# VH-VL binders against Cytochrome c oxidase assembly factor 8 (COA8): the designs that were tried, part 153

Target 1, 167 residues: Cytochrome c oxidase assembly factor 8 (COA8), of Homo sapiens (Human) (q96il0)
Amino acid sequence: APERGAERRDTAPSGVSRFCPPRKSCHDWIGPPDKYSNLRPVHFYIPENESPLEQKLRKLRQETQEWNQQFWANQNLTFSKEKEEFIHSRLKTKGLGLRTESGQKATLNAEEMADFYKEFLSKNFQKHMYYNRDWYKRNFAITFFMGKVALERIWNKLKQKQKKRSN
Key: E = the ipSAE of ESMFold2; O = the ipSAE of OpenDDE; V2 = 0.75 times the mean of E and O plus 0.25 times the DockQ between their complexes.

## First folded at step 10 (VH-VL)

Design oa10 (from o75 with heavy chain S28R Y110G; framework fv_pabinafusp; at its last look DockQ between E and O 0.59; V2 from the best seeds 0.55)
Fold by ESMFold2, look of step 10:
Structure oa10 (fold): chain C 167 residues (1-167), chain A 124 residues (1-124), chain B 112 residues (1-112)
Amino acid sequence: as target 1 above (167 residues)
Amino acid sequence: EVQLVQSGAEVKKPGESLKISCKGSGYRFTEYWLGWVRQMPGKGLEWMGDIYPDDSDTTYSEKFKVQVTISADKSISTAYLQWSSLKASDTAMYYCARQGWRFDESGPFGFDYWGQGTLVTVSS
Amino acid sequence: DIVMTQTPLSLSVTPGQPASISCRSSQSLLHSDEKTYLHWYLQKPGQSPQLLIYEVSNRFSGVPDRFSGSGSGTDFTLKISRVEAEDVGVYYCSQSEHFPYTFGQGTKVEIK
């Protein structure tokens, strides 16, 4: 699960190494964390002999990933913006500047920041309830189709074995 | 792209052991029967047997079942053909080939993709 | 074992002319699913075999439409409507209905 309000720094340029699947890979790949959502994207394998059911599952997983990344990218942006606005408002109320004498952004102490965190969580409670509902709905659907694909693969294996033994 | 890549040519003496390999890529290796076909110098094709890599279920031509062992390591998408004691009569080209199938049974059920072949030469 | 007999064993063809290869099996290749498991392969000089026709008459992906297959039961035919230089090689019929799988002895096709 991503950390709410945490942003991760890139450690190195990606120009020296590429984070894409090998050309002949038969597996899904997990890439580096997305800059905005902090979620690791999955690069989905498309088999040479993909069934319609497998395609439905793959597209559902892709759509869910896009939805989830968009949600957390938006939440991270909102958190950062509201955090800065809270700090700015409290510094102004205290008659303090936005920058220290060293040029760094002025901050609030941990006790004062606790007020922000409580307010942010309270304000966004319903939004996260809807997110959780939709997350469960999407993951239930994915799990359901994963089961159907697993049964289809077992059936296809049995058909191949039956044809071999009958032949 | 579906590809079967076999190990390189071998020159051996009678009585030596040998294990040649066939690595599949570009498809779900464990979901297809993979066969071995022998071609003796100047001769036609002979089916030796095949394997289903998922569970190593193996079928052999009666002619070859005591002469060779067919196996697979599905973790590296590789099948093997091996001899415990080579004979001069084992001199041949050996191919691996994938038995095709599709989920809708539209075909093909023949050997749709072949490896490049491994030449095995056994001489004293 | 099912014997697959090809005729002729060699064939010299003038470029642009048709060619026909016969394959006869010692038993019916018709399966209970109403499919006939008879296949045709081409082995070009110095190359691995390649699938041309599967299940009597179906062209494999990338095979030119000048290749066609026909037949039923025990008698099968591969036809090349206009032979080209790239068609040189040995043609094999094969069956996958009965164990062991077997191949015909091959038909070598050459350009005159």
Scores: ipSAE 0.529, ipTM 0.789, lowest interface PAE 1.5, mean pLDDT 85
Fold by OpenDDE, look of step 10:
Structure oa10 (fold): chain C 167 residues (1-167), chain A 124 residues (1-124), chain B 112 residues (1-112)
Amino acid sequence: as target 1 above (167 residues)
Amino acid sequence: EVQLVQSGAEVKKPGESLKISCKGSGYRFTEYWLGWVRQMPGKGLEWMGDIYPDDSDTTYSEKFKVQVTISADKSISTAYLQWSSLKASDTAMYYCARQGWRFDESGPFGFDYWGQGTLVTVSS
Amino acid sequence: DIVMTQTPLSLSVTPGQPASISCRSSQSLLHSDEKTYLHWYLQKPGQSPQLLIYEVSNRFSGVPDRFSGSGSGTDFTLKISRVEAEDVGVYYCSQSEHFPYTFGQGTKVEIK
């Protein structure tokens, strides 16, 4: 019985961009675009005196970022794969080879590629709808916590000032 | 790591103006009071005043209120101590120090981090 | 201004022996939040002051267990259970309850 070669599911390596900000930075850092998702990762600053609310916000932002990175990495891989399959199938139907006489990768014309894009968008429409919905939910949650953190900071500032004035 | 780095030693003449700096790093500069403390040669510590860098709220000791100006530039996490006209009696070591606080605690618990000091010498 | 009075002003201690420094404030340092805003600093020779104890009895991060603070109201004590060579310097009590913030005169600790 021929050993069915385990199709190595090229799981998009969770390539956490090894972008390490300077250790002394007190700011969030934006890395270069990830090679798979094409999204720029953000390295979130962890303050010395992080409140539980700030920590929650930071974690939510991190989770949302990871979610986005994974979605787009997978989407881009799927797109690339399907695009290649489409090109190959069309070239084959035309009786054309995968390579031109000059040895270059054979390509389809803009009109044929337009059909691919239309089909791809149609096929993934529902997926994009769900993504958009979840994107809004996550961002609303982040915004809500940002507001809470802002209020907390204001309150802490007022407490410090009151204590100083009461003396 | 929290660090306060002050400007270098200064040698000035009476009547000259001076501005020394203290740069904070490793923490949220805008959320901590930053104080200035004078130490005259062979003497103790004297609190001069402090600043809240976020809104530049300043407090002075009455002894120093007319003598110095405290300011901050939050964009570069730097606080300043300035004299318009130095006196020989201003010869001292000047420290910047952060007034520490925690979210889980009800207030400042003293000066938790200090700069290395700036020696100011005023001589004719 | 709140006057902080330290006693003694100088102390010579044999290594391994205990040391005690007293600090008295001219007014109570007890705040309405039930905290007492008395702090202890050490200034080692040629160095900046460093925080040892905050709010009477809390050791700051990295401060050895041989340091302890106690007291209430107007009378406070810093104790060193076993003085080491690295403990040489000037100790200051300070208050942050009343404006302006004030320091004691300092207590110079030397090794015999």
Scores: ipSAE 0.551, ipTM 0.800, lowest interface PAE 1.2, mean pLDDT 90
ESMFold2 (binder alone), look of step 10: mean pLDDT 91; pTM 0.942

Design oa6 (from o65 with heavy chain D54E, light chain F99I; framework fv_pabinafusp; at its last look DockQ between E and O 0.58; V2 from the best seeds 0.56)
Fold by OpenDDE, look of step 10:
Structure oa6 (fold): chain C 167 residues (1-167), chain A 124 residues (1-124), chain B 112 residues (1-112)
Amino acid sequence: as target 1 above (167 residues)
Amino acid sequence: EVQLVQSGAEVKKPGESLKISCKGSGYSFTEYWLGWVRQMPGKGLEWMGDIYPEDSDTTYSEKFKVQVTISADKSISTAYLQWSSLKASDTAMYYCARQGWHYDESGPFGFDYWGQGTLVTVSS
Amino acid sequence: DIVMTQTPLSLSVTPGQPASISCRSSQSLLHSDEKTYLHWYLQKPGQSPQLLIYKVSNRFSGVPDRFSGSGSGTDFTLKISRVEAEDVGVYYCSQSEHIPYTFGQGTKVEIK
């Protein structure tokens, strides 16, 4: 029985270019665009006196970022692969080679590529709908926790000030 | 690590203006009160006032209210102490100090971290 | 203003012996939250003040166990169980219950 070669699923290397901000930074850092997702990663600051609520917010933001990075990395890979397959299929159907006489990669015209984009969008419509739904859910949750953290900070400030007003 | 770094020593004449700085690092600068404390040569410590950098809420000791201005620039994590017109009696060491707090504790700890101090000398 | 009175103002101690510094406030430092906002600082020679004890009896991070604070209302004590050479400096009690925040006169601790 021939050993079915395990198709190495080219899992997008989880090598998110870990832009490591300087250790002494007290703010969030935005990295360069990721090679696969084209999204700029954010390195979140961890305060020394991080409250449980702040920690929860930070983790939720980080998880949401990772989710977004993975989604778009995979989507971009899928898009690139399907685009290439479409181009190859169409060129083959036309009896054209993959390279022009000048040795350049053969390309399709804008009209032919419009068909690809339409088909790709149609095929991925449900996937994008689910993504959008989940994106809103995550961002609403983040916003909610941001509000809670803001209230906590106000309360902490008031506690510190209440001592000043009682005189 | 929490650090407060103050500007260097100043030598001024009476009547001159002065602005000294205190830069916070290693913590969320906007979430802690930052105070200024004067120490005259060979004397004790005197609280001058403090600022909450997030909204620039400022409290002064009555003794210093008309003598100095406390301000902060949260964008660069820096607090300032300013005189419009120095006097010879303003000759002192000036410390910035963070008023520490923890979310698990009620109220502040006092001044948990201090700057290295800025020596201001006012002489004719 | 709250007056903080320290006694003694100077203390000469033999290494290894205990030391005690008293601090009295002109008014109660007990807040409505049932906490007492008295603190102790040490200023070593040529250095900035450093926090030793906060809220009467809590040692700040990195402060040795030989330091202890006690007291209530208006009367407070800092104790050093065994004085070391590194304990030389000026000790200040301070209150943060009332504005303005105030400090004691300082107690100079020296080694004999």
Scores: ipSAE 0.588, ipTM 0.808, lowest interface PAE 0.9, mean pLDDT 91
Fold by ESMFold2, look of step 10:
Structure oa6 (fold): chain C 167 residues (1-167), chain A 124 residues (1-124), chain B 112 residues (1-112)
Amino acid sequence: as target 1 above (167 residues)
Amino acid sequence: EVQLVQSGAEVKKPGESLKISCKGSGYSFTEYWLGWVRQMPGKGLEWMGDIYPEDSDTTYSEKFKVQVTISADKSISTAYLQWSSLKASDTAMYYCARQGWHYDESGPFGFDYWGQGTLVTVSS
Amino acid sequence: DIVMTQTPLSLSVTPGQPASISCRSSQSLLHSDEKTYLHWYLQKPGQSPQLLIYKVSNRFSGVPDRFSGSGSGTDFTLKISRVEAEDVGVYYCSQSEHIPYTFGQGTKVEIK
């Protein structure tokens, strides 16, 4: 349904976790798992002496992380929401309440839940195919730029040291 | 802010070993050559050698080559200067200093940031 | 080794007046990139050296514009247009073109 896409975007938070890094970090570091995506964000160090090539790599890595975080945050929320809706619908068809006599959430048996999992997978198949394609494309590009930066750093080491012959 | 913090003053006797440290912060430690400079009491400055912490590539002044060892531990952004057997003539102030550079410039600056110095006194 | 010779070795200056320090190297400090690797440092009393001028004439960040450098080849000059009390200390020229890197013997600047 059309509203499902808009509702997912509206209910899913955007951007990276609000974790605060240590003051004056001189290294990349990995934060705690994000509440929504369950992925650990990398917080990138921005060196004082950052070349345009290094900046391009850093921005590409940042953009890829944000893309990945958002995808999984939205998928996790969509999965949970549609699972509860499926259970709610099937319990109502059976004439059962949404909670057990003890107050715990009522659920469906394994055979009934298997129908949900199959339907969810089928519905999202193409979306995950495009995600996988884009994930590989992004990681290939990142690896390529990492190689270029490594070569640049070797050159920078060499040019920092004078080797003039005495003549 | 770029900062080089050296270990504290040392009082030693001839023949003893010593290892002094220089911890860099506020910059990419492995991307800069880090040098050691000696200043004997009442005298000028002498370059002893340097190290590139990324791969521990070292260069020594021939005067100091067999007297000291320069090393680094890049995991803790720290460089070291050490003697296996101190002499009274090693009494001096020892500085670490970073060789400045910028990606947009053809070659290095001079030593743009210096540690506070470590006074080493060797006496009987 | 490249010998760096400073003149004068000591200098007494009336506050507000100009000062000039000469530095001569035993070999050219010109590199193949057409830059000259001659630098100036100030060591104030009781302090670590600090970079003033790099590559002959470039003022390091935070250095007042009353400091200037000039020269080429083997002859270099540091000028202070108006000496202030905070400029007291020992000035060193140095070269980073040839290993080992070497420093001049220093010029002690005092206020009268």
Scores: ipSAE 0.514, ipTM 0.787, lowest interface PAE 1.7, mean pLDDT 86
ESMFold2 (binder alone), look of step 10: mean pLDDT 92; pTM 0.945

Design oa7 (from o65 with heavy chain S28R S106T, light chain K55E; framework fv_pabinafusp; at its last fold request DockQ between E and O 0.50; V2 from the best seeds 0.62)
Fold by ESMFold2, look of step 10:
Structure oa7 (fold): chain C 167 residues (1-167), chain A 124 residues (1-124), chain B 112 residues (1-112)
Amino acid sequence: as target 1 above (167 residues)
Amino acid sequence: EVQLVQSGAEVKKPGESLKISCKGSGYRFTEYWLGWVRQMPGKGLEWMGDIYPDDSDTTYSEKFKVQVTISADKSISTAYLQWSSLKASDTAMYYCARQGWHYDETGPFGFDYWGQGTLVTVSS
Amino acid sequence: DIVMTQTPLSLSVTPGQPASISCRSSQSLLHSDEKTYLHWYLQKPGQSPQLLIYEVSNRFSGVPDRFSGSGSGTDFTLKISRVEAEDVGVYYCSQSEHFPYTFGQGTKVEIK
């Protein structure tokens, strides 16, 4: 197994967007794309009347977001490093410099870059397969709890209206 | 924190229309009944009616049913109290108040948070 | 309509002394869920009302323990174990068992 994989050499800095919703917000907010993962994080509202079930759902969504952000931040870092290394290696094999005469980084043509993309996908096949499995597991759990919370909120609404009608 | 912020004081003449507002923040606005309470100068408190903003289900005290309209715009977390034709006897302080509840049923059915009040003055 | 009658309507209290306010409803406020929907509010001078006690005897969040409520059926009492200057204002009992919701006429508490 090669040592150049992100999990063995490099990890992305831990980081979720530092966007903060307005202090008095009572809504979830979608922040700007995270610098490392390029995913838009959700900033979750915590209601003052939050049930244990609502808290469980919120924490599950937070954990899943953090997991997903970290995975893609690491993959983006690995992709960028391996892409640069591949270009370096192919330019060196051709006897070409790392920069053009204008001072910009030398690149490879689309056919040559296609070789990189095939190689990258092949090397990361198992990693992405387990990611997909875990992604589906997490999203199934989230959807299940979303359903339970929806039913709980309907029940709470009905209870409030029942009390009022009995008055 | 939970806040109810009402529109400012109004000075009107008899026969004019008026719509006053109550904006809720710091809680899920649509999940609580929001009531209106009148306090005439030097007098006690009178419940006028309330609204459930999620579906605009509205209840009125019979005394006020013909005199006012209660409404809400849940997209901006705001409830309204309005008159089509004010009378001098409508001169009063008007409060909005949230009907409390808690998911574990330990919370009050009473009015747990109140707006600052809107003074409405109707004079000839 | 349920009439809520408060006694006394006015009360002057020496600081540090106890005070007691009675509230009587014209009908029972006991609901079928075995809760009694009787609440107490304080309106300090120039302020909106604030909840003190809900469902007879439960203190609302942030309310000092010198305030206590008791009673059953149609007879209810609010007690202040030692009145402080910040306790001045008008106290209202209220019911939310029967429509329309109604308030007592208020008890003005002053410091001597």
Scores: ipSAE 0.577, ipTM 0.819, lowest interface PAE 1.4, mean pLDDT 86
Fold by OpenDDE, fold request of step 13:
Structure oa7 (fold): chain C 167 residues (1-167), chain A 124 residues (1-124), chain B 112 residues (1-112)
Amino acid sequence: as target 1 above (167 residues)
Amino acid sequence: EVQLVQSGAEVKKPGESLKISCKGSGYRFTEYWLGWVRQMPGKGLEWMGDIYPDDSDTTYSEKFKVQVTISADKSISTAYLQWSSLKASDTAMYYCARQGWHYDETGPFGFDYWGQGTLVTVSS
Amino acid sequence: DIVMTQTPLSLSVTPGQPASISCRSSQSLLHSDEKTYLHWYLQKPGQSPQLLIYEVSNRFSGVPDRFSGSGSGTDFTLKISRVEAEDVGVYYCSQSEHFPYTFGQGTKVEIK
């Protein structure tokens, strides 16, 4: 039995955005859209006096961003591949070439493409459900830590003020 | 890198008003107390007061409380020292300085970063 | 106000020799958190003051190992193990325990 070659799932290369924010910036920066995911990466600021909670929040945001970038990069690649295969298959069935007489890429009509989108969504339904679930989990965790950091900042402010008033 | 950049030298007459500035960069401006320190010619250092830029909470030395006003604009990371009416005795170098702070500590550990100073000369 | 008294007010040191500056506060600088809020600054000629030591004995970032601080309560000492030409300037002790914040008179360090 011929060993079915493991279809190398072309994982989209994690394109490290070459965007470098200015060194003197004390803010998060938004880079240009990634070529694979089409998501704009955020470059997180690292303060000189970063608390352990702030660090944990930053890491969680970074990990979530990377997770999102990877998911959408792969999803977009899969979508593009399957779309092209669908178009080729339908054109072949119609006895049409891949190019028109004018040399343009042959396209399908809106109704035929609607069938593709419906099929694609149906096929990937479970994948999207898991993504949505995990997206909510991650964002809830981020929100929770944002709250903790906010409380920590308030507490630190109060401590400093209390010391000044007591003396 | 943390930097404090002050406005340039000022030459004024007695009775004139003056406002000098200190711009912070390279750190979270709203989370650190910023102080003003006077140094008269050939003399030592005198703490005048400080401000917390987040809510503009201000503390003054009793010696300077009526003489000057400290303010801040957090939108541009800038603190100010202002006189309504200058005196010849206000001739001095004025420094802005950040009060250092750690999350695990209860108080400031001194002035960790200083501006380059603003020389104010008041002469008739 | 807390009075910070430095001794001596001037010191002339041969390069490579040790130097010592004393600072006495009129009240204890020990806080309830068990920290002592005494600091040392150096103002080099024509420059802004710079932090050397914070909380009695902690060297600030970039400060050479030849600088050390010690003391407790009301008596504090700054030591320079080997004075270099770049150490010329006026040294100030300061307290941030009591309001208002105060500085010593300054100690001028010169090279012989």
Scores: ipSAE 0.764, ipTM 0.898, lowest interface PAE 0.7, mean pLDDT 92
ESMFold2 (binder alone), look of step 10: mean pLDDT 92; pTM 0.943
OpenDDE, look of step 10: ipSAE 0.593; ipTM 0.814
ESMFold2, fold request of step 13: ipSAE 0.566, 0.569, 0.563; ipTM 0.806, 0.818, 0.809
ESMFold2 (binder alone), fold request of step 13: mean pLDDT 91, 91, 92; pTM 0.939, 0.939, 0.942
OpenDDE, fold request of step 13: ipSAE 0.729, 0.741; ipTM 0.877, 0.883

Design oa9 (from o33 with heavy chain S106T P108S; framework fv_pabinafusp; at its last fold request DockQ between E and O 0.57; V2 from the best seeds 0.64)
Fold by ESMFold2, look of step 10:
Structure oa9 (fold): chain C 167 residues (1-167), chain A 124 residues (1-124), chain B 112 residues (1-112)
Amino acid sequence: as target 1 above (167 residues)
Amino acid sequence: EVQLVQSGAEVKKPGESLKISCKGSGYRFTEYWLGWVRQMPGKGLEWMGDIYPDDSDTTYSEKFKVQVTISADKSISTAYLQWSSLKASDTAMYYCARQGWHYDETGSFYFDYWGQGTLVTVSS
Amino acid sequence: DIVMTQTPLSLSVTPGQPASISCRSSQSLLHSDEKTYLHWYLQKPGQSPQLLIYKVSNRFSGVPDRFSGSGSGTDFTLKISRVEAEDVGVYYCSQSEHFPYTFGQGTKVEIK
């Protein structure tokens, strides 16, 4: 079955309506969400006639994907860890056990959890601001090189048609 | 891994139409010219024409210009060679072949990868 | 049309010995970019043609070093330094400088 998951702006769009295994594909391939980052990885096609400019763009896109996946994997783990620590600490302060009478994990109500969410966002505000800045910087660079590659492809097409006309 | 896979052998009668196919894989189909080459039984090679699949820009050898039509469907990475009315003299092996180029040069149009060939037999 | 003339049309070679095939074009194959668009192909028995040499002297990927090409203008040569059994087949020169693109008549290489 074809993978038709969400496309990402900082990753080249990929559309495979026919299922093409990676070894036989001539297109980028979007995989399932990563367990830790919850982001869909892109498997990039490497053409046989890849120019230095195309290679630079591909490497930039690969590096940006790795950076993005690492950031969100780390944030998701930190969020989960701090959430459990917050719940544990607040239950302990209230003199309550970690489990209910039925053996299920004790939890906090929505109002109590709101304190955690507010604290987490406040604590991580600067980190997310730097992430956003770097995300835009990377996207600008990728867009710039996409434009250069598009122009290069136009030039190559024109050179070939010129040769045919001169024949 | 570049491959060109052609449709199977055909046995036809004079006056019948025919459309044979060539499916490209393992490369960006729209970035390469693709040509058709005829080989008459026991004879050498003849260039028939080529096509640039991106925009269907087509070049024909004058010998074949009115006898065949070259086309492509880039959505399925497939090129076609077709006759509206076959003649017995059309009996031959027909190859599709990709025309190579490199990013740092003008197009050279040598045939770097070839299909397996489609034998067309036209007999009354 | 550009006529590509190959000599000899048939060649019988003892394994391990050199072979040489000439190709002459009726017009210069030199383009204004100072490159010459003369290519060599091998069609082994029962197979499709395969590219050996492009633009006079450039060996295509996977082609053994024993194959070499040379020449300029209208006169070109393909050399096989040591013919092996798998080298049998028909060799074609071809030009892509002038429409229609044309091939030589072929040189059949056999083992003695």
Scores: ipSAE 0.557, ipTM 0.823, lowest interface PAE 1.3, mean pLDDT 86
Fold by OpenDDE, fold request of step 13:
Structure oa9 (fold): chain C 167 residues (1-167), chain A 124 residues (1-124), chain B 112 residues (1-112)
Amino acid sequence: as target 1 above (167 residues)
Amino acid sequence: EVQLVQSGAEVKKPGESLKISCKGSGYRFTEYWLGWVRQMPGKGLEWMGDIYPDDSDTTYSEKFKVQVTISADKSISTAYLQWSSLKASDTAMYYCARQGWHYDETGSFYFDYWGQGTLVTVSS
Amino acid sequence: DIVMTQTPLSLSVTPGQPASISCRSSQSLLHSDEKTYLHWYLQKPGQSPQLLIYKVSNRFSGVPDRFSGSGSGTDFTLKISRVEAEDVGVYYCSQSEHFPYTFGQGTKVEIK
């Protein structure tokens, strides 16, 4: 029975950016770009008096961010790997080495690279379509909850003012 | 951590104007009422008024309504108490204090956090 | 204005003994939401006031369990089960039900 080599899916390590916002921060912070996804993580502020609705919104934003980070980290890794394989394959077909006479990494011309990009996009088209669909779904949900939270805040403000006027 | 930091002690003459400040940090400044409380030397606490920084809605005690102006700059999370013309009788400690509120409640106006106080001395 | 009357105005207590302060309001502090807006503050010597109890019986964060509040309508009590040296200061009851907000005269607590 041939041992099916477990393809170690090189999952990009979830490099949680060690960026810690100042403890006294009262707003969301944007961290540096992640080394794998190249996306800037947002550190969400947790208010002292966080409502359940605000908490749901925050969690949804966090989950969406994590989803997005993971998607792009994996996509970038796949892209880099396939690009390198393509370059090596084409150079080999041309009878060229991986290094030039000057010791530099051999590169393909713009036309050859255009073929790679076209092929890569075609191959990943369905994946990108699903990503876009899910991205919109998540962002619409976030926007919806943002609206709810905004209404809740208005309502809370009005309640407080009403109490002040009634007494 | 919620903090209210007030401006330093002031020594003024009668007739001078004064504006003292209270900077809030560690919370959503625009969503809490901020009150001013006077304490005359050796006396009790007197509520002067409060402000809602989001829209600068202000409430005054009748005793202080014509004596002081309360304002806020939400961009820098700072509230102010101002006199146009100080009197010797304005000599007191002035505290800013946040009015506590919980989302499950219609509005609790207890002072949960206080500034360190600003001593104002008005002498000829 | 709502008058808040504290009794006693001064209290000298031996460490480890209980203390009790009464506060009476001139009108009911019960709101239509069925909550009572009476609060207790402590001002330690040379410090700002600090919240002890809010809405009659709720201890504020960081307040020791030796502090308790009770009462209803117009009559309220702050109790300290065992007075410690750090409890020295002036205690104020306050109401936020009626405009303007008002404080009691204060009760000075000292250690014997």
Scores: ipSAE 0.776, ipTM 0.907, lowest interface PAE 0.7, mean pLDDT 92
ESMFold2 (binder alone), look of step 10: mean pLDDT 92; pTM 0.945
OpenDDE, look of step 10: ipSAE 0.750; ipTM 0.891
ESMFold2, look of step 12: ipSAE 0.551; ipTM 0.812
ESMFold2 (binder alone), look of step 12: mean pLDDT 92; pTM 0.942
OpenDDE, look of step 12: ipSAE 0.736; ipTM 0.883
ESMFold2, fold request of step 13: ipSAE 0.543, 0.556, 0.523; ipTM 0.806, 0.819, 0.794
ESMFold2 (binder alone), fold request of step 13: mean pLDDT 92, 92, 92; pTM 0.942, 0.942, 0.941
OpenDDE, fold request of step 13: ipSAE 0.762, 0.761; ipTM 0.896, 0.896

